# Ledger of designs, part 203: miniprotein binders against b1l550

Target 1, 279 residues: b1l550
Amino acid sequence: MRLPEELLERARDIHSEAPSHRIKLDRVGSFGLKVPVEFKGFLLLAEADVWVSLPEGRRGVDLSRQVEAIYELSNPPKDPFSLCREAAISLLEKLNYADSSGVSIRFDAPLQDGESLKYYGVEISSIASDEIINKIRVEILGMTACPCTAELIRAYKSSEIAATHTQRSLGILEVSTKAEHPDPDKLASIIERAMSSPLRTYTKRPDEGGLVIRSLSNARLAEDVVREMIHLFLEEFGHLPEDTHILAAVRSMESVHMHDIYAERSFSLDEIRKEISSH
Below, E stands for the ipSAE of ESMFold2; O stands for the ipSAE of OpenDDE; V2 stands for 0.75 times the mean of E and O plus 0.25 times the DockQ between their complexes.

## First folded at step 15 (miniprotein)

Design u4K
Fold by ESMFold2-Fast, scan of step 15:
Structure u4K (fold): chain B 279 residues (1-279), chain A 99 residues (1-99)
Amino acid sequence: as target 1 above (279 residues)
Amino acid sequence: SEEKLERLADEFRELAERLGYDEIEVTREGNRFTVEAERNGVRIRITVEVDGKEIRITVEIEKDGRRIRFMYVITDPEKLEKYLEEIERIIKMFLEYRE
């Protein structure tokens, strides 16, 4: 069902009209688009947002061109990182009134876990203007064990493996850079290695016991995990441009409290190198 | 490694040739080279710097008085081909899209 094209000759061009108020808008676009992506051998359904800046003298954005840009680039499905970067640049090229464009893509990334899979959260974006800024946020659950309670139990009743409470902790790494998006599997690996132990999709009883013993033998405060994440990040990604910005955070869902513990640090590579070298 | 730099320069020259550029200028300066080309109002400038196993690629595209710059910092040589293909697709978008 479609209306006759001759009606376009009589219709107003609403989007090119002057707005009621001459105010610039930072982001105008199509949000919540479902797009297929190919990630490390998997076909996944991702969610995407696409937008452009809108100048003060223009009433609206060509939404059809935005949708066309991302769908053209997503058929056949490709990796979400190339899709994100290419779509942002394509939007800026196709919508000449815009000063900037952006694309955000979200999905759950599969990670091999013994005979099964586990999943971690990935959100990426690319913002294009006279240069491109690429951002990635990775979130993955791990386990932490409290060293304070472990020390109290050791003092009370000496044993080789100190008893303490354990809990799930959410590790977060967010990177904004002019370089390509960092590999999310490497970011997830950094987070898991900083924890007392990783979590598993399933365990048999002997494996479960081993995981708990590993966690207890590697007790860490949320603050310890954040510092270790930063240390490991610098070892793996210290080659990125000096103005690369990082957020490292942990939210520990304390099993002995009704509330969570949270620790974070944001920094640029330039800033953290100066801080470390001052000591 | 001069051999690595020469192989990379040839690879980027071939990329420009595949995009239809006829007048390609390659300038060598120490551990870096720059590839410059212009076709159909689209000017490209690709700078590649090699430091050990690290490859830094900066791509600049100029069209209709506007310039956009993006870069890659590659430490895993296996990913080089993928990023070259992406660079080629991006430049092709500028060459093929006309208002």
Scores: ipSAE 0.787, ipTM 0.921, lowest interface PAE 0.9, mean pLDDT 87
Fold by OpenDDE base, second read of step 16:
Structure u4K (fold): chain B 279 residues (1-279), chain A 99 residues (1-99)
Amino acid sequence: as target 1 above (279 residues)
Amino acid sequence: SEEKLERLADEFRELAERLGYDEIEVTREGNRFTVEAERNGVRIRITVEVDGKEIRITVEIEKDGRRIRFMYVITDPEKLEKYLEEIERIIKMFLEYRE
């Protein structure tokens, strides 16, 4: 049922009215939208959040304009990075009362694993005001082998390659920068390289054996993994602006304990460079 | 590097021309150039710096008292065309949108 236009003319514009309490809101928008994106030759359905700030003198946001902004840019489907940046800017342009806007896009990114596919989780965001800040979060599972247990077993049974417990570990890299979003595949690669071994979608017997042996020969604490992630990140992305902020983290689903082990470091490029130079 | 800088300057000038800007000012200083233009109240300032293989692009757009700034840091030449197209689309949004 479409309301008669005559009724619309008589209706107050509720959104433009003064609120009962004159308080600015930081984020008002639509969460859980579904938008198509093109990523590495795949057409994916991503989840998206869009929002703007609301000034103290305005009761509500024009939500329809927000939704239109992102969907107009999503047809035809484009890469999620461009979509995110363009949509954030478009929101500020279309909603002139807002002093800031934001877009977040989430999906599982395909990653080649031989003839099969594995994946990593990605969240791409852009926050626009006088400046645009781009944020990307990558999460990928890997495998870690415990060096402590390995050392105990080595002491008990003299072996060059000691048995140890292995577990799944979730590696996380979150980057916020004034530059464009860094390459998520490179971020995923850094995480995998920082762990004892990557995970595989499928393994043949020889491959499985090799994967486990590699893990055992590269045993790492969760702390080791985070430090390695930071080291590899600096090598690959040291060219980013100095005020770029990074979160490097690992959650290890320990196989001998009922709880997880967690380690993280938050830092700016400037901060970490000063820290390293002081040693 | 000099040849590269000149080529980039030409590309960004052409971008402004395609967007309908008629008074385009290009200023060069060392390894950097700036393209400035105004059309229908939309002012753009694009600064490009070349350092070896790295290209830094800063875009500033001003309209109706609002200024937006964003940047790219390109180490892969293949991405240049993509970002040029994106910049063009973004500026076009400002030029076309009227309240």
Scores: ipSAE 0.763, ipTM 0.914, lowest interface PAE 0.6, mean pLDDT 92

Design u4R
Fold by ESMFold2-Fast, scan of step 15:
Structure u4R (fold): chain B 279 residues (1-279), chain A 99 residues (1-99)
Amino acid sequence: as target 1 above (279 residues)
Amino acid sequence: SEERLERLADEFRELAERLGYDEIEVTREGNRFTVEAERNGVRIRITVEVDGKEIRITVEIEKDGRRIRFMYVITDPEKLEKYLEEIERIIKMFLEYRE
């Protein structure tokens, strides 16, 4: 049953009322919305969060307007990066009491892998105020091989390719910038190239042997992978604004331990350039 | 480079014209140009700077005493059309929404 619209004239506008306590809230919104997006020829189901800041003098947010904003822009499905930026700006325009708005979109991105596909994780956001800040986080699995054990086996057996333990490692690149979101495929490529070898969805035994040999011949510490990711990032994305912030990280799921190894570095482009130029 | 800057200036002028702006001011300064226009209380300022293969676009929109600024740093010329379309859609939102 739909209630009569005449009731709206009698009902209090709860959201516009003064709150019990005059406290600003940073993020109030609709979280876990399912939204279709178009990504490089694929139609994907993404998950979105939308929010705005709430001033100390207002009791609540117009949640219906938030959902309306993202759904109007996502029909028909479009590029998630444009959707993210446009929806954040739209929210700020539609909800004039807000000082800031934000949108986050998460999805698994397909990547061509021989005759098959593999997937990597993408989370993007856009936060709008008097300017827009775009953020992207890419996570992709690769393989690392332990150089310490490799060195011991090489010394013991005098072989040119030493046996060592290998493991899955999760590479992470997160970029926050005033410019448009970086291409996630390029970020995924940087992560994979920094690893001992990429992982594959499907291999036959000769290809699997090649992957293992590549990994063993390119043994890397988690610390090595992070440094290489930073180096490759600067080559590809050094053109971004100086105040761009990056997080580079690796979590290695060590096959010889009950625990993981983790290495990270966060930096701004301005900071890292000064650091590198001092060496 | 100079011809490229002039061509880009024309494209952004045409973008403003498609949005219904009739008083469009284009100012050129070295490797940069700025397009300024106002319609129905929505003022836009688009600054484009060309440095070799890199195109930097800054868009500023002012409406009802509020300003928002966003930018692009384009190194792949194939992406220019996509970002022009996005800029047009964003400005259109400010022009069409009055509540």
Scores: ipSAE 0.788, ipTM 0.920, lowest interface PAE 0.9, mean pLDDT 86

Design u50F
Fold by ESMFold2-Fast, scan of step 15:
Structure u50F (fold): chain B 279 residues (1-279), chain A 99 residues (1-99)
Amino acid sequence: as target 1 above (279 residues)
Amino acid sequence: SEEELERLADEFRELAERLGYDEIEVTREGNRFTVEAERNGVRIRITVEFDGKEIRITVEIEKDGRRIRFMYVITDPEKLEKYLEEIERIIKMFLEYRE
């Protein structure tokens, strides 16, 4: 049933009324929206959150305008990065009482893996006020091999290829910047190259043997992986503004322990360059 | 290079023209240029700096006493067209929306 629009003339504008308490809210919006996006030739179903700040004198947000903003920009589907940035700006333009707006978009990104595909996690956001801050977080699984156990086996048997335990490790790169979002495929590549070996969706025995040999010959501590990720990040993304903030982390699901090993470093580009140049 | 900077300036001037700006001021200084225009209460200021192969673009939009700034740092020239299109779409939102 559709009620007559004439009723709107008699209805109170609840959202514009004074609230029960004059308290500002940081984020009010529509969360868990399903939106189609186009990513490197793929049509993907992404999940989006959209929000604005709410001033202390206003009771509510016009939620329909939030949904309309992202809907209009997502039809036809476009790349999630442009969608994220444009929607955040659009929200500020359409909801003039807000001091800030934000959009977050999450999806699993396909990555070519021989004759098949593998997937990694991407979460992006854009927060708009008098300027825009863009954030991206990439998470991808890889393999690590323990150099400590490898060295013990080498000492015991003098083997050229040391036996050691291997495990899945989750690599994480998070970047917050005033510039456009970094390319997630490049971030995923940095993580994989820092690992002992990448993981595969599908391997035949000869390829599987090769990956095992690669990981055993390239044994790395979680600490080694984080340092290598930072090194590779600086080579690829050193052009970003100096106030760009990065989190590099790895969570190793150690096969010989009931718990994980975790290593991380947070830094700004300005901070890390001064640290490296001081040595 | 001077030639590359001149081509970029022309591209951004043409962007402003496509958006319907009639009076467009382009100011060049060293390795940078600025495009300034105003139409229908929407003022834009786009500053482009070229340093080697890196293109730095800062876009400022002012409307109804509110200003927003966003930027790009492009090291892959192939992405320039995509970001020019995005800039055009964003400015168009400010020109077309009336509350």
Scores: ipSAE 0.783, ipTM 0.919, lowest interface PAE 1.0, mean pLDDT 87

Design u50I
Fold by ESMFold2-Fast, scan of step 15:
Order: C-alpha cells, then structure tokens, then sequence
Structure u50I (fold): chain B 279 residues (1-279), chain A 99 residues (1-99)
C-alpha cells in the first residue's frame, strides 16, 4: 500500500539534516546489488556495490538515487566495464553533495576451454572525482610443478622429465589505472601462460597425461610465475600511463604441505621500468 | 596517420553535433587534435593523440563548477566505436540531467 503524499509535508527530510557529529564519511552506499551484465556474448548475473562520499554537514545519502543510477544504466544489460565507469559518473551527477563516487562489479567470466567453458574471477571498480581511477582484479587457477623435488628425483634416477609434485595455483593480476579497464581475457591469458600449464574443465585420460607432462616439463616456483606474469604484462600493457599500479601474485596450494606458498609484487609502471633498466 | 587523425577529428566533431553543440572548436597540433564545445552550461574538451598504433583520448566535462576527466588508451582499433559510444552516453547524462 502507498501512503498519502500529504504526509511528505509533515515528514522531516532526514538525509539533508545535520548529523549528530560533523564527521565526513568516505563511502556510503548500497552494497550487494544483483545486476545483469553482458560479457563477450554471455548474459551474466553480477554483484555490484555503489557508494558516494558524504560531507560532514549532511546526515545521510539518498540510497534510492544510487540504486536508480545503476539500474537505469544496466537495462538493457551492457558490458560491465562501461556500466562501472558510467554508473560512477552518474552518481556524481545525481548526488551533487558528494565529492567522489564509486562502483564495484564482481562476476565469474567464461573462458573458452576447448569444446567447453571454464571460469575465472573478475572484480572491477571505477572511482570518480575530478578524475576516474579504474581497477580490475583477475584471478584464475592454473597448475604448477615443483622444480626442487624434480631436481632431487632427476638426480636419484636420471631422466629428462623428472617426477615431482603438482598443485593448483591461483594467479592474481590487479591493475589500477586512469585509462580504461584492461581486457580481462588478456590478463587471464597472461596468468595462464606464466603457469606450468593451464587447468582444463574436462579432459580424457590421454589429454590429461599430456597436460601433466607439459606441467612437469615446465616446472616453476611461485616466484618464477610472478616474475613471468610481470614480464608478460609489460609486453601486453606497457603502453598504459606511467602511474598505473599493478599487483602480481601467486598462491600455490602445495600438495605436499598443509599450508600454501604465496609470492607477490606490487609496482607502478614507472617504478618497474627503472628497476629492470638498472644493472 | 595524417588521414587517420583527420578522420577521427571529423568523427568527434560529428559526435558533438549529435549532442546538440552548435559552437564547436577543433584545434589541430601535430599528432593531436582538441574538440571544445559548450551547451547549456556543459563544457566539453576532448583531446585525441595518435602515437603509432595507440590512440589516446582524454575527455573533460565541466558542469556547475565540477570538472571530471577520464581517458582511454586504445591499441585495438576495433574498440574505438565502443568508446565513442560510451563518451557520447556520458556527455548526454550531463546535458539531460534535470534538478
């Protein structure tokens, strides 16, 4: 039932009132919204957070305007990158008291895997103020094989392909830039190429054997994978603005341990180029 | 590159015309051009630079004392149309918003 509009004359405008304490809040918004997005021919259900800054003199944010902004832009469904950037800008336009706005969108991205599909994680954001900062995080599983154990077994029994333990490893690339979001499929490809081998959704036994042999012939430490990811990233995305910030990481789910091995490096493009060019 | 720069300048001029801008200034300098226009208190400045295979687009929008800047660094020419459409939609939001 809809209440009479006459009540609005008597109701206080709570959001525009002064707060109990004059404290600025950095992020106030609607979190956990379900939004349809179109990604490379697929209609996917994504999860979105939207927020704005709240000045010290204002009690609350108009949450209905935040939801309106993202839903207006998501119908019909569009690509999540354009949605993210446009919604962040729309929030600043609709909520004139805010100094900044932000949108984050999370989904599982399909990736062609032979005759089937596999999925990798994508989280993107756009934060708008006097400029827009776009962030993307891609996570995908791959396989690594231990070179240390391989060397021990090779020494014990002479063989070009040494037996060693293999495990699932999670590769992570996160990019923050003033340019548009990098293509997540390219980031996923970089991660997979840095691994000992990619993982498959489905294999028959002969193909599975080939995957294992490939991994064993390309044994890599987590540290090796991170360095290779950075190398491949610079080849593909070295054109981004110099203040672009990257995080490259690998979490190896060690099959011979009760714990994981983790390696990471964060850097700006400016920083890493100076490091690589030094002796 | 000269032909591509001229083609892009025309495309951005047409984009501004579609948005209803009547007074559009296009300035060329070397490998870049800038499109500036103002309508209903919304001022736009779009700078496009071509460096080899890269197309760098910077968009600035001013309205009611606020300025916002965003950019694209395009290495895949097939994505250009998508970003032109996004730029048009963003500017349109500023032009069409009513208080």
Amino acid sequence: as target 1 above (279 residues)
Amino acid sequence: SEEELERLADEFRELAERLGYDEIEVTREGNRFTVEAERNGVRIRITVEIDGKEIRITVEIEKDGRRIRFMYVITDPEKLEKYLEEIERIIKMFLEYRE
Scores: ipSAE 0.744, ipTM 0.906, lowest interface PAE 1.2, mean pLDDT 87

Design u50R
Fold by ESMFold2-Fast, scan of step 15:
Structure u50R (fold): chain B 279 residues (1-279), chain A 99 residues (1-99)
Amino acid sequence: as target 1 above (279 residues)
Amino acid sequence: SEEELERLADEFRELAERLGYDEIEVTREGNRFTVEAERNGVRIRITVERDGKEIRITVEIEKDGRRIRFMYVITDPEKLEKYLEEIERIIKMFLEYRE
């Protein structure tokens, strides 16, 4: 049985009532929504969160209106970046009691790898108030090789290609900016180029040997990878607003240890340029 | 070039016309072009300027005493048309939604 909609005339409007305590809430919304998106020719099922701020004098948020806003903008499926920006602005317009709104979208991005595909993680957000702040986080696996062990074995055996341990390392780039979201493929490329070698979905024995030799010939500490990611980021994205904030990080899953090695640096473009120019 | 920025400003004037704005003001201050218009209580201000090799587009929308500002820093000309379409959809959203 569907209750008559006419009952809404007689029911109290709970959301518009005063709350038990006059306390503002920063984020109230619908989390874990499944939304189709179109990414570079692929139709993907992404996960989305939508929220708004709630003023101290209002008991609740119209959650159905939040869900309606993002679903209306997702049909037909569109690129997740435009969806994220447009939905955040739409939420703020439709829920006029809110001081701010936000949208977050997560998905695995396909990346062409020879005749097959590999994937990297993408999480984006847009937070709207009197301005919009766009954030993107890209995570992709690569390979690193230890230069310290390589040097010890080189000293022992005088080999041109030093033997050393290799491991999977997770590279992370996160960018928060007033400009549009950076291209995730470019961020993924920066991470892979900073590694000792990229990883592949499929390799034949000669190609696998080549990747291992490349990694061994390009041994890098986690610290080296983070510095190289920052260098490459500045070459590609130095044009972003000076108050753009970046996190560059590497988590190396050390094959010779029971623990991981982690290195990171957070900075604004303004900060890093002053640091580099002082040397 | 100045011609590129002027042409882009003209595209935003045309965008405002498509959205039903009647009184559209286009002003120039050095290497900056600004397109301003108001319709049905929705005021827009779109600024186009060159910042090095990049084109910076700033969009401001004011409605019912509330103002929102967002921007694009364009390095890839192929993405320009996509962002113009997004800007048009966003402004249309403010024009069409009541209450």
Scores: ipSAE 0.764, ipTM 0.913, lowest interface PAE 1.1, mean pLDDT 86

Design u50Y
Fold by ESMFold2-Fast, scan of step 15:
Structure u50Y (fold): chain B 279 residues (1-279), chain A 99 residues (1-99)
Amino acid sequence: as target 1 above (279 residues)
Amino acid sequence: SEEELERLADEFRELAERLGYDEIEVTREGNRFTVEAERNGVRIRITVEYDGKEIRITVEIEKDGRRIRFMYVITDPEKLEKYLEEIERIIKMFLEYRE
């Protein structure tokens, strides 16, 4: 059923009215939108949130313009990074009462894994005001092996490759920058290289043995993994603006404990370079 | 190189021309150039720096008293065309939308 267009002339414009209380809101928008995106040759279904700031003197946000901003830009499907940046800017242009706008897009990214695929988590955002801040968070599972237990078993049995417990560990890299979003595949690669070994989607028994031996020969504490992630990040992304902020973290799902181990470090590029050079 | 920088400057001048700007000022200083233009109340300023390894692009758009700035740091030259297309689409939004 479609009501007559003439009713719009009689209806109050609720959103443009003064609110009951003159309070600014930071984020008002449409959350949980399904949008198609094109990522490295794959057509994926992503989930998006769009929002704007709402000034103290305005009752509501024009939600139809928010949805229009992202859906117009997502047809045909395009890469989620350009979509995120363009939609955030479009929101500011279309909703002139807003001081800021934002877009967040989440999806599982395929990564080539031998003859199969594995997946890692990606969440990106762009927040626009007088400048644009782009954020990306990448999460991928890897394997870690305990060096403490390995050393004890080595001492006990005089073995070159000591038995130790292994576990899945979740590696996390989050980057906030004025430059374009970093390539998530490179962030995922940094995380995997920092681990004792990567995880595989499909292996046969001889390959599984090799992966385990690799992990055991490269035993690392969660703290070691975080430090290595930071080192590798600086090698790959040291060109980003000095005020770029990074979170590096690992959550180790300890196979010998009922609880997880967590290690993290947040820093700006300016901060970390001064710290390293002050030694 | 000087030839590469001149080619980049031409690409950004052409981008402004495709957007309908006819008063385009391009200034070059060392490894940097700036493209400035105004049309229909939309002012653009694009600064590009190239050191042979990285292309740094800063885009500033001013319209109706509001200014927005965004940037790229390109280490993979194959991505340049994609970002030029994105820049063109963004500026076009400001040129075409009227409130």
Scores: ipSAE 0.782, ipTM 0.918, lowest interface PAE 1.0, mean pLDDT 86

Design u51N (at its last look DockQ between E and O 0.92; V2 from the best seeds 0.80)
Fold by ESMFold2-Fast, scan of step 15:
Structure u51N (fold): chain B 279 residues (1-279), chain A 99 residues (1-99)
Amino acid sequence: as target 1 above (279 residues)
Amino acid sequence: SEEELERLADEFRELAERLGYDEIEVTREGNRFTVEAERNGVRIRITVEVNGKEIRITVEIEKDGRRIRFMYVITDPEKLEKYLEEIERIIKMFLEYRE
């Protein structure tokens, strides 16, 4: 707009030139784009990264074409999963020198919480080449209660009610699959059900008391939570392709320590089924 | 069921027709069918398998010697329409974009 279009006819095509060194680059793109998305009736501001591979013989990527692709597909706002998959494919189609393309989209997902809302973290990606790999990561806070301290207090006082420390714990489920992205609300539900109790945006005293009693009556180690998350995941998403990869993890923000407790397990569906069936 | 498979085959045939494909080949083998079509150098192959409540859709698009493959594994039939619309939009990108 600032300079005459006729100057483009005289300017060198820098991107198509040979680079200083013949080295392939894995990801070249536009990072930190703000994109509106529609998620389950909500209009949300998401952050997106878009990229393509760059062959050893080409100096640069057409970055404006990348930005145009995702914005064209995001108007009107659409669900972030379809946007992610469609944009990755569009980039590969529009930038024919690329061997692969990718899109990642991050946002905070609203979840109905009684008369209010709470939020959990969602990060998705789609990487396209001869096939598409879809990835989703869901992070949500819950409450855990320590069974070790509960046992010590019961030994000390012979109390019927377990007394122990409680803390916020971050549950993480990450899924990489050739199938469509799993429903993030279902992943968040799995994480919350594996915890001692979910967290609330607000509670009145009777409800808060019930939540605390639930947590104390359902004391769980971080290791217990990870195993339960895997069990519940297999019940809900066992239909995914056998080469689907999952990461299940918990980071417990221990109220009695200056440090956190962390437990994780990575596995493929094929691997975990063989492991479980051998017992 | 056989009726469900026939209904799905019709839906995918109609999708190809909406995209402007005239020569549409539909083949059936047991619990699966394949829809094949070519227009303007864009060849599509859509394979659909039905196993109880599960619908498995594999889409292959070939253009200018390049091929891309993607799939869906649907256990909630209410999501089928959404994914059919997505498939249609994706194929349309390949039909409409020319370098």
Scores: ipSAE 0.792, ipTM 0.923, lowest interface PAE 0.9, mean pLDDT 87
Fold by ESMFold2, look of step 17:
Structure u51N (fold): chain B 279 residues (1-279), chain A 99 residues (1-99)
Amino acid sequence: as target 1 above (279 residues)
Amino acid sequence: SEEELERLADEFRELAERLGYDEIEVTREGNRFTVEAERNGVRIRITVEVNGKEIRITVEIEKDGRRIRFMYVITDPEKLEKYLEEIERIIKMFLEYRE
């Protein structure tokens, strides 16, 4: 059933009224939208949030215009990073009473893994005001091998036997920058290279043996993984604006313990370069 | 190198021309150039700086007293065309009539 169009001429425009309590709101939006995206030839179903700020003198947001901004840009499906940046700007332009807008997009990114695929988590956002700030978070699993246990076993047994416990560890890189979103595959690669070895979808025994040997040769504390992530990040992305903010973290699901360990460092590019140059 | 900078400046001048700008001012200082134009109350300023293989692009769009600024730091030349197309789409948003 559709209501007569002439009712629009008689009805109050509730959204444009002043509210009874003049309080600015930071984020008013539509959350959990399903948006098709195209990533590296894959058609993926992503989840998106869109929002704008609401000034103290405006009662409500035109939600249909807000959703329209992202859906118009998502048909046909396109690169999620371009979609995120363009939608944030479109929101601000279409909803001219807002002084800021934001878009976030979440999806699992496919990554080639031999003859198969594996996946890692990606969440991006763009927040627009007089500037646009772009953020990306990448999460990927890898393998870590404990150097402490390895050393104890070396001290107890002959050097012919190398052994230690291994476990899955979740690596995290978050980047917030005025420049375009960094390539998620490069961020995932940094995380995996910082681990003792990558995790594979499947392996045959000769390849699995090589993976284990690599992990034993690269035994690393969670703290060392975070430090290595930072080192590799600076090599790849040191060109980004100096006020770019990074968080590097690892959650290790320790196979011989009843608890996980967690290590984290956040910094700006200018901050970390000064810290390194003082040593 | 000077030829590369001039080619980039021509590309951005042509971008503005495709969007219907006809009062396009290009100024250059060393390894940097700025393209400025105005059409129908939409002012753009695109600053491009080339440092070796790194290209930094800053775009400012002003309409009705509001200014929006965004940037790219391109180290992979294959991505330049993609971001030029994105910039063109974004500026076009501001030039189209709003209801």
Scores: ipSAE 0.729, ipTM 0.900, lowest interface PAE 1.2, mean pLDDT 88
Fold by OpenDDE base, second read of step 16:
Structure u51N (fold): chain B 279 residues (1-279), chain A 99 residues (1-99)
Amino acid sequence: as target 1 above (279 residues)
Amino acid sequence: SEEELERLADEFRELAERLGYDEIEVTREGNRFTVEAERNGVRIRITVEVNGKEIRITVEIEKDGRRIRFMYVITDPEKLEKYLEEIERIIKMFLEYRE
């Protein structure tokens, strides 16, 4: 049912009215939208959040304009990075009462694993005001082998390659920068390389054996993994602006304990360079 | 290289021309150039700096008293065309949108 236009003319514009309490809101928008994106030759349905700030003198946001802004840019489907940046800017332009806007896009990114596919989680965000800040979060599972247990077993049974417990570990890299979003595949690669071994979608027997042996020969604490992630990140992305902020983290689902082990470091490029130079 | 900087300057000039800007000012200083233009109240300032294989592009758009700034840092030349197209689309949005 479409309401008669005559009724609409008589209706107050509720959104433009003064609120009962004159308070600015930081984020008002639509969460859980589904938008198509093109990523590495795949057409994916991503989840998206869009929002703008609301000044103290305005009761509500024009939510329809927000939704239109992102969907107009999503047809035809484009890469999620461009979509995110362009949509954030478009929101500020179309909603002129807002002093800031934001877009977040989430999906599982395909990653080639031989003839099969594995994946990593990605969240791409852009926050626009006088400047645009781009944020990307990558999460990928890997495998870690415990060096402590390995050392105990080595002491008990003299072996060059000691048995140890292995577990799944979730690696996380979150980057916020004034530059464009860093390459998510490179970020995922850094995480995998920082762990004892990557995971595989499928393994043949020889491959499985090799994967486990590699893990055992490269045993790492969760702390080791985070430090390695930071080291590798600096090698690949040291060219980013100095005020770029990074979160490197690992959650290890320990196989001998009922709880997880967690380690993280938050830092800016400027901060970490000063820290390293002081040693 | 000097040749690369000149090519980039030409590309950004052409971008502004395609967008309908007629008074385009290009200023060069060492390894950096700036393209400035105004059309229908939309002012753009694009600064490009080349350091070896790294290209830094800073785009500033001003309209109705609001300024937006965003930046690209490219180490892969293959991405340049993609970002040029994106910049063009973004500026076009400002030129076309009217309240």
Scores: ipSAE 0.786, ipTM 0.921, lowest interface PAE 0.6, mean pLDDT 92
ESMFold2 (binder alone), look of step 17: mean pLDDT 82; pTM 0.835
OpenDDE base, look of step 17: ipSAE 0.785; ipTM 0.920

